# Designs tried in a protein design chat: miniprotein binders against q9lnl0. Part 3

Target 1, 290 residues: q9lnl0
Amino acid sequence: QLRHGFYEGTCPPAESIVGRVVFNHWDRNRTVTAALLRMQFHDCVVKGCDASLLIDPTTERPSEKSVGRNAGVRGFEIIDEAKKELELVCPKTVSCADIVTIATRDSIALAGGPKFKVRTGRRDGLRSNPSDVKLLGPTVSVATSIKAFKSIGFNVSTMVALIGGGHTVGVAHCSLFQDRIKDPKMDSKLRAKLKKSCRGPNDPSVFMDQNTPFRVDNEIYRQMIQQRAILRIDDNLIRDGSTRSIVSDFAYNNKLFKESFAEAMQKMGEIGVLTGDSGEIRTNCRAFNN

## First folded at step 20 (miniprotein)

Design p7d
Fold by OpenDDE base, last read:
Structure p7d (fold): chain B 290 residues (1-290), chain A 87 residues (1-87)
Amino acid sequence: as target 1 above (290 residues)
Amino acid sequence: SPEEVRQKIDRLIRALQEAMKTGDPTEIMYLLWEVSDLAFELGDPEVMLLAYEIEEALFQFWRTGDPSKLEQIARLVEELIRKLQEE
């Protein structure tokens, strides 16, 4: 069973070790927060938070990493480093799933986001199958999104918090928002800027949050209201009657957003977790023990 | 309704066919997103996975500019159309 302080008796330095590793990487590269957010999301919404996303494909067996929608997920080296240190001091004790959860939490806080506690005691799964990957694109409708999030136990408010919160940091490739560049409803100045930025070869990237791209805050929702959302889904959130009020609330109340995002993150991190004797504790996060 | 789903599928097929004629990768990508979303709703992982594969090929094309990827995309889209026709 998940609980606060799960490792107090078995690996007291567990969370400190993860935190230190995360900080060291974050200090050198502020994009770590965005990377870990995406990693945790892509892991948790696909058959639960069981670190299935971390499994490398082999010549004989594909993994979740083999799916195109997971292309570009980063931060695996952070998890590996944390796991390496943990295995030295607490061999076969801390799961990769917990490392991801703790690392993401810490990274959010470093980026000025809410500080929140996470329960630990997750175990690593024994399955990583491409056929399990069901992720929505950036142009998905709000209605479809609501259905998808509902299927994993999230209400509309939590959905808005996660989508926006996840986009308050990080970048998007130009290929993901070509519809917005052609959208007459988009802020004209931003549209022009994006057109210029996206002229380059090799599918350039831009910040999803144009104002505070390295800070976890409510700024993304303010931009939605201003018709400055880059991804179609973000623009849809402010335009759809079922989500508009929530977007507005977050836009005008950063505290509310942070609280909601913290709650959403905690909930997300507990989706379909394995506990007790289920699954395993991997010694290498990229491979099953057997 | 099943009829509405079929109509949507048929629309997407026609749109994909048209996009293949124009050779616009961007249009293909957005159609793939619609297809994958529909497949998600229908619970068809095979169509979803194929869409993802095509998406990856498109991203590779955008990143590398390798024209050989366009040929791959064309083949995969044709396969996707066939699968959609079987729905």
Scores: ipSAE 0.130, ipTM 0.589, lowest interface PAE 2.1, mean pLDDT 93
Fold by ESMFold2, fold request of step 23:
Structure p7d (fold): chain B 290 residues (1-290), chain A 87 residues (1-87)
Amino acid sequence: as target 1 above (290 residues)
Amino acid sequence: SPEEVRQKIDRLIRALQEAMKTGDPTEIMYLLWEVSDLAFELGDPEVMLLAYEIEEALFQFWRTGDPSKLEQIARLVEELIRKLQEE
């Protein structure tokens, strides 16, 4: 069973160790928040928050990392560093799934986002199979997105908080938004800027939040209203009648956004978790136990 | 509805065949997103993973300029069309 403070009796410094490791990486590289947000999302929405994404492939055994949609996930070394310290202090106690959850929560706060509690007690999965990876693309319709999020227990408001909140930091490569550069309804100054940026070689990238790319805040929703969303999926949120009012609410009320994003992250972090006797506590997050 | 799904599959097959004639990687990528999202809705992991594999090969082509990726992409798109015809 998940509970707050699961490790208070078995590994009292668990959350502080993770927090320090995350801070040290974030202090050197502000892109850590985007990396951890994507890592947790890709882990949790694919068969639950069991750290299956962290398993390295071998020549004879592919893993979720072998799938192209996961090629851009990074930050695994942050989880490794936290796990190494935790194994020295509390051997075989703190799961990799909990490290990802705590690390992401702490990175959000460091980037100016909401501070929120997470329950702990997750155990690590025993399977990482490419065929389990199911992720929607950047041009998906709002209707399809609503159905996909509903299938994992999320309403429309939670979906809008996660999609926009997940894109308030981070980058997108030019190949992902060529339709936006051709869209006459996109803000003309930004469209021209992106057209120039995308002439560079090797599929350049741009920030998805053109104004506050390193802060977790509601600015992405203000960008959507101004017709400045980079990805089609984000622009769809302001254009579709089923999501438009929620985008507006978040754009004009940063506190509402932050509270909604915190609640959404709490819910996402509890999808399909393994507890009790299920799964294992990995000693190395990149490999199943012997 | 099954009829609407079949019509969408037929359209995507024709569009992929035409895109292969022109050789436009961007057009192929956008069709792959439609295919993978349809496969997601249908619960078809084989089609979905094949679309993801082609998508990654396209990204690698754009990022590195490796022309061997074009032959890989062509072979995989032909396999994708075959899988879609079996739907």
Scores: ipSAE 0.699, ipTM 0.882, lowest interface PAE 1.4, mean pLDDT 93

## First folded at step 26 (miniprotein)

Design w4
Fold by ESMFold2, last read:
Structure w4 (fold): chain B 290 residues (1-290), chain A 87 residues (1-87)
Amino acid sequence: as target 1 above (290 residues)
Amino acid sequence: SPEEVRQKIDRLIRALQEAMKTGDPTEIMYLLWEVSDLAFMLGDPEVMLLAYEIEEALFQFFRTGDPSKLEQIARLVEELIRKLQEE
């Protein structure tokens, strides 16, 4: 029931409205792409792409946002702004789950990444339980990561595209990579620079892609090959024999990376979707309808 | 296998206990990541959510330097150790 152009008859300006809202935010703050990538991933891998992550907790009821692994997810105001405009033009028509999908796709293109079509027709979930949150940490082994991604339908190539592609933009706080700055195999110039940067107060952050931190491109894979990966999970991809060749392929062929990343994002955006009569169309993305 | 899992749990418990003696919050965080990844693979939401709660308290400590977070972290790590012993 997902299809391209789902809203052509019911809300013709839907995708253009989302695109304009995303552009306006991105133009003022280039970190929007990293925020939306993380938002979509955390929503989709937790019981499907149903916007359950967007539900705010109440004093009576916690939500997925109550879980610490989601404390750093941001950009919800971008989704809210798009939803507000869509409700004025097409009341109760465009789901929050579709807004997240379209917004993330558009932000990738703005950051120089692939331009790709997404199917639409998602409906919004009716549950947001903390106990459903299952996310692996930054030091996970490749073997464990492969098994986890396989359990949600992704092969190794898709996994490598999502992990590296998701880290070609964005930052990591120093507390996340202390093992890396002590690793004698890490590029010595970068390691020294990071030691200096991390002496600052309040757990400073650094860009995960040291060369092109605001562009979605294959540079993160080139950094991995050069022993310059910031996070342990990224360094693991070049060190492990089961993923090394894929990292190399992406590092030396930006077109292949962009095509693979687009396909991976399309697949991720369709995990466990609600369509037809399932779920609802929320009027406020932060709360279930009454 | 169940035996390998039990041995991993026992090693993590001992490592957490030693890290608590030194009071090194970075070492505790790295152990928490191992615990949460193990809980992920075992399908154990109770242990996983507790590990996530401690992780967030550690991030708040790293970002603010607030020493009251260390007391919270210690209490939660002791609770985590008890939960792991019940595994």
Scores: ipSAE 0.761, ipTM 0.905, lowest interface PAE 1.1, mean pLDDT 93
Fold by ESMFold2, fold request of step 32:
Structure w4 (fold): chain B 290 residues (1-290), chain A 87 residues (1-87)
Amino acid sequence: as target 1 above (290 residues)
Amino acid sequence: SPEEVRQKIDRLIRALQEAMKTGDPTEIMYLLWEVSDLAFMLGDPEVMLLAYEIEEALFQFFRTGDPSKLEQIARLVEELIRKLQEE
């Protein structure tokens, strides 16, 4: 069973160790928050928050990392560093799934986002198959996205908080938004700027939140209202009647957004978790125990 | 409904065939996103993973300009069309 403070008796410094490791990386590289948000989302929505994404492929066994939709996931070294320290202090105690959860929570706070509690007690999965990877693309309709999020237990408000909140930091490569560059309804100055930026070689990238790209805040929703969303799915949220009012509510009330995002992240971090005697506590987050 | 799904599949097949004639990698990528999202909803991992494989080859082409990716893409898109026809 998940609970707050799961490790306070078995590994009292667990959360502080993860927090220090995350802070040290974030202090050197502010993009850590975007990396960890994406890592947790890609892990949790694919058969649950069991750290299956962290498993490295071998020549005989591909893993979820082998799938192209996961090629851009990064930050695994942060999880490794935290795990290494935790194994010295509390051998075979703190799961990789809990490290991802705690690390992401802490990186959000460092980026100015909400500070919130997470329950812990997750165990690590015993399976990482490419065929389990199931992720929607950047041009998905709102209707399809609503159905997909409902299938993992999320209502529309939670979906809007996760999609926008997950894009308030981070980048998108030009190949992901060519339809936006051609859209006459997009803010004309931004559209022209992006067209120029995307002429560069090697599929350049831009910040998804053009105004506060390193802060977890409601600015992405204000960008959506101003016709400045980079990705089609983000623009769809302001255009679709089923999500428009939620976008507006978040855009005009940063406190509401932060509370909603915290709740959404808490719920996402509990999808399909393994607890009790299920799964394992990996010694190395990149590999199943022998 | 099954009829609406079949109609969408048929449209995507024709669009992919036309995009292969023009050779426009961006057009192919946008169609692959429609295909993968449809496969997501249908619970068809074989079609979905093939679409993801083509998508990654397209990203590698955009990033590097490696012409060997174009031959790989063409081969895989034809395989994807065959699998969609079996739907």
Scores: ipSAE 0.783, ipTM 0.913, lowest interface PAE 0.9, mean pLDDT 94
Fold by OpenDDE base, last read:
Structure w4 (fold): chain B 290 residues (1-290), chain A 87 residues (1-87)
Amino acid sequence: as target 1 above (290 residues)
Amino acid sequence: SPEEVRQKIDRLIRALQEAMKTGDPTEIMYLLWEVSDLAFMLGDPEVMLLAYEIEEALFQFFRTGDPSKLEQIARLVEELIRKLQEE
């Protein structure tokens, strides 16, 4: 039931409104791209792209958002603002799930990433259960990662595009890569830099992409080849024989990466979607209607 | 294989027990990631959620330095070990 231009007949300004809101936030804070990428990923890989991640926990019911692995997800205010404007112009029409999808797409383009189309017509889910949250850690093996992504319909190439592409922007806390700081195979200059940065209190953060941290490009893969990957999973991608060639291809062909990343994002955004009369259209993205 | 899974679980249990003796929160964190990843593959949400809870407490400790969090972590890790032993 998803289709391009789903809202052309019901809410013509839907995508433009979301785009404007995203731009305004991105213009003030370029980290928005990383935030929205993570938000969409954490939503979509957990029981589909149904905006379940956006539900706030209540005293009566916990939600996916209450799980520790989702504690660092940001950008909810962007979705809220877009929803507020949409409800004014097109009440009870545009789903929160679609807002997340459109917003993430637009944010990627603003960050110099590929421009791609997304089909819309998603409905919001009626379930947000902590027990549904299944996310892998930063030290996961490539083999385990492949199995996980296969279970949601992603092949190895798409997996590499998504993992690396998602890490080309954003930060990681020092606690996530202590193993890399101790790894003699890591670039010595970077290792020294990270050791210095991580001396600070309160678990400081560093950019995963040290060269272009605000741009969605193939730079992260070049860094992998240079033994400059920060997260263990990223380093594993270049070292594992099943993914090494793909990393190399992306590192030396930005066009190929961008195309692959666009496809990956499109596919991710359509995981386990609700359509038609399934689910609901929330008026508040943080709460079920009833 | 089931045998390989059991061996991995046993290894992780021993490692967690040792990490608890040393009290190294970083070591505990990395073991929790392995546990949660294994639980992911096994489809065990209870173990996953418990691991996530411990992880959250660890992150709070790293950010605040509150020693009371270490006590909480210790209790939760013991619970995790018990759950793993029952697998």
Scores: ipSAE 0.635, ipTM 0.858, lowest interface PAE 0.8, mean pLDDT 95
Fold by ESMFold2, fold request of step 32:
Structure w4 (fold): chain B 290 residues (1-290), chain A 87 residues (1-87)
Amino acid sequence: as target 1 above (290 residues)
Amino acid sequence: SPEEVRQKIDRLIRALQEAMKTGDPTEIMYLLWEVSDLAFMLGDPEVMLLAYEIEEALFQFFRTGDPSKLEQIARLVEELIRKLQEE
């Protein structure tokens, strides 16, 4: 029931409204792309792309936002702004789940990544339970990561595209990579730089892509090849025989990476979607209707 | 296998107990990631959520230096060890 141009008849300006809102935020703050990538990933891999992540907890009811792994997710105000405008033009028509999907797609293109179409027609979930949240950490083995991605329908190449593509923008706090600073195989100049950067108080952060931190491109894979990956999981991708050749392919062929990343993002955005009569169209993305 | 899982759980329990003696928050963080990844693979949301709660408390400690977070972390790690022992 997902299709391209789902809103063509019911809300013709839907995608253009989302695009403008995203552009306005991105133009003022280039970190929007990293925020929306993380938001969509955390929503989609937890019981499907139904915007369950957007639900605010209440005094009586915790939500997925109550879980610590989601504490760093940001950018919800961008979704809210788009929803507010869409409710004025097309009341009760465009789902929050579709706004997240369209917004993330647009933010990738703004950051120099691939331009790709997404299917729409998602409806919003009626449940946001902390117990549904399950996410792997930054030191997970490649073998475990492969099994996890396979369980949601992704092969190894798709996994490498999503992990690296998701880390080509954004930051990591020093507490996430202390093992890397001690690794004699890490590029010695970067290791020294990170040790210095991490001496400061309050858990400083560094860009995961040391060369092009605000662009969605294949540079993160070049950094992996050069032993300059920040996170353990990213370094594991170049060290493990099951993923090494894919990392190399992406590092030496930006077009291949961009095509693979676009395809991976399209498939991730369709995990467990609600369509037809399932779920609802929320009027406020932070709360269930009623 | 079930036996390999049991041995991994026992190793993690012992490592957490030792890390509590040293009081090194970074060592605890890395063990929590092993625990949460294992709980992910086992489908154990109770252990996963507790590991995530401790992780967030550690992040708050790293960002603020607030020593009261260390007391919270110690209490939660002891609870995590008890839940792992019940496995």
Scores: ipSAE 0.803, ipTM 0.918, lowest interface PAE 0.9, mean pLDDT 94
Fold by ESMFold2, last read:
Formats: sequence, C-alpha cells, structure tokens
Structure w4 (fold): chain B 290 residues (1-290), chain A 87 residues (1-87)
Amino acid sequence: as target 1 above (290 residues)
Amino acid sequence: SPEEVRQKIDRLIRALQEAMKTGDPTEIMYLLWEVSDLAFMLGDPEVMLLAYEIEEALFQFFRTGDPSKLEQIARLVEELIRKLQEE
C-alpha cells in the first residue's frame, strides 16, 4: 500500500538523495522540470505509474520508447543517476517508479510551483509494450479529452489543471501548432512572432508559456485568456463551455491553480500503481531484472 | 453511433487519399492526429501505432529535410488507409 514516508525504515535518505540529484541537474538546466513532468505523465497514463516507460528497447524487443509519441521524452539520465546512488546506499530498495514520482515533485517545487507530499511504495512494472501507448494529440477536442481523462479517474477540473499545468513550462515544435499561426483569433503580435520563429529547416521550438517559461505558475491560463495559447488543445480549453470557467478561475487565482495542480499531480502519480508483492524493484531502471 | 463512426472513417480515408495527391506533410500530420484520436477512442492499438509511426517519420522529415522520409511516409499512409478500410 502507498504511504507517506514508505522508505523511512529501509532507506532513510531516499527522498533527499533524489532531491539532491534533481537539484543538481535543475540548477544547470532549468528545462528539467518540463522533462520530468512529461516523463511522469507518459508513464502514468499508459498502464499506470510503473516506470514501464524507462525500459530501453533491444534489437529483438521494442518498448514504449520505440513509439514515436515517446521519442521526445528525456531526462532518463536523471533517474539513472538517482538510482545509481540509491543502489549504493540501499540496494534493491527504492523503485524506479518512486524515483520518477519524487523527482517530478521536487522539480516542480524548484521551478516555483507548489510544494506537496507524495506517497511512496510503488514497485516497477514487468512489461513495456508499444501497443499499450495511448496518448491524445495536440488538436484533440475538449469533449474527447474529457472522456479520456475520465477513463483514468480524472474530473474536468483535474484535467484542466494537468493540461495547462503541464504546459506552463516546456517547448513545442512549430510542426505542432501550424493551425494556430493561421488562426485570425490568435493574438496578432504573437502570431507574427511565431511565424517568424517557425521559418527554418529544423522545425524550431517555442516556449508554450510565452511569459514565464521556466516557472510552474498560472501564467499559461492568463495566456489562454489573452488568445496567446500555443497549442490547439490549450486554446480549446478557453473556447469550450465545458472548461472556460475553470481556465478563468486558474488565470485569476494562482493559489487556486497551485493547490489544484498539486492535488492533480498527487492523483496522477497513483494511477495503477503496483505495491506489496506486485512487480519488482529494478536494479537498473532501463531493464527488467533477471 | 456506429454510423457516425463509419462516416468519420470514410471522410478521413478520402482526406488522406487527397492529401497524398497534394503531398502536403502538414496536412497529413493533422489528419493523422484525427485518426489517432479516433483510434484512441475506439481502442484500436494497431491503427494508433501506425499513425504514431507516420507522425514520427513526419517529425524526422520536418527536423532534417531528408527526402527519403517522404517515400516512407507515403508507403505508411497507404498502409494506414488499407487498415482504415478494414474497419
């Protein structure tokens, strides 16, 4: 069963070791928060938070990493570094799934987001199948998104917190938002800036939060209100009657957003977890144990 | 309803076929997102994975300009159309 302080007796420094590793990476590269947010989301919504995403493919066996929707997930080396240190201090004790959960929480706090506790006790999954990867695209309708989030236990408010909160940091490549550049309702100055930024052969990227790209805060919702959302799904949230009032509430109340985002992240980190005798404690996060 | 789903599949097939004639990678990308989102809702991993494979090939083309990716994309889109027709 998940509980706070699961490692208190078996690996007392577990959370502090993960925190130090995350801080060292974040201090040198503020994009760590975006990387870990995406990693946890892609792991948790695909058959649960069991670190199945971390498994490397082999020549004979593909993994979730083999699927193109996961090609942009990065930050695995941060998890590896934490795991290496934890194996030295507490062999075969701290799961990779818990490392991802703790690391993501700590990176959010470092980026100015909410500080919140997470329960631990997750075990690592024994499969990583490409066919399990099930992720919606950047132009999905609000109605479809609501159904998808409901299927994993999230109400509409939680969905809006996760979508916008997950996009308050990080970048989007120009190929993901060409429809936005053509949208006459988009803020005209931003549209012109994006059109200029997107000229070039290497599919350039832009920050999804044009004002505070390295902070976890409610600014993305303010951008939505101002017709400056980069991705179509983010713009859909302010345009659709099912989500419009929630976007407004978060845009005008940062404390409400931060509390809602913390709760949403806690719930996401507990989707389909393995505990007790289920799964394993991997010694190498990239590979199943023998 | 099943009829609404069939009508959407038929529309997407026709749109993909037309996009193949124009050769516009961006248009193909947006149609793939409609296809993959529909496959998500229908619980069809075979169609989803193929759409994701084409999407990745498109991203590689956008980032590198490698024209060999266009031939790969065309073959995969033809396969996607055949799978959608089997629905």
Scores: ipSAE 0.778, ipTM 0.911, lowest interface PAE 1.0, mean pLDDT 93

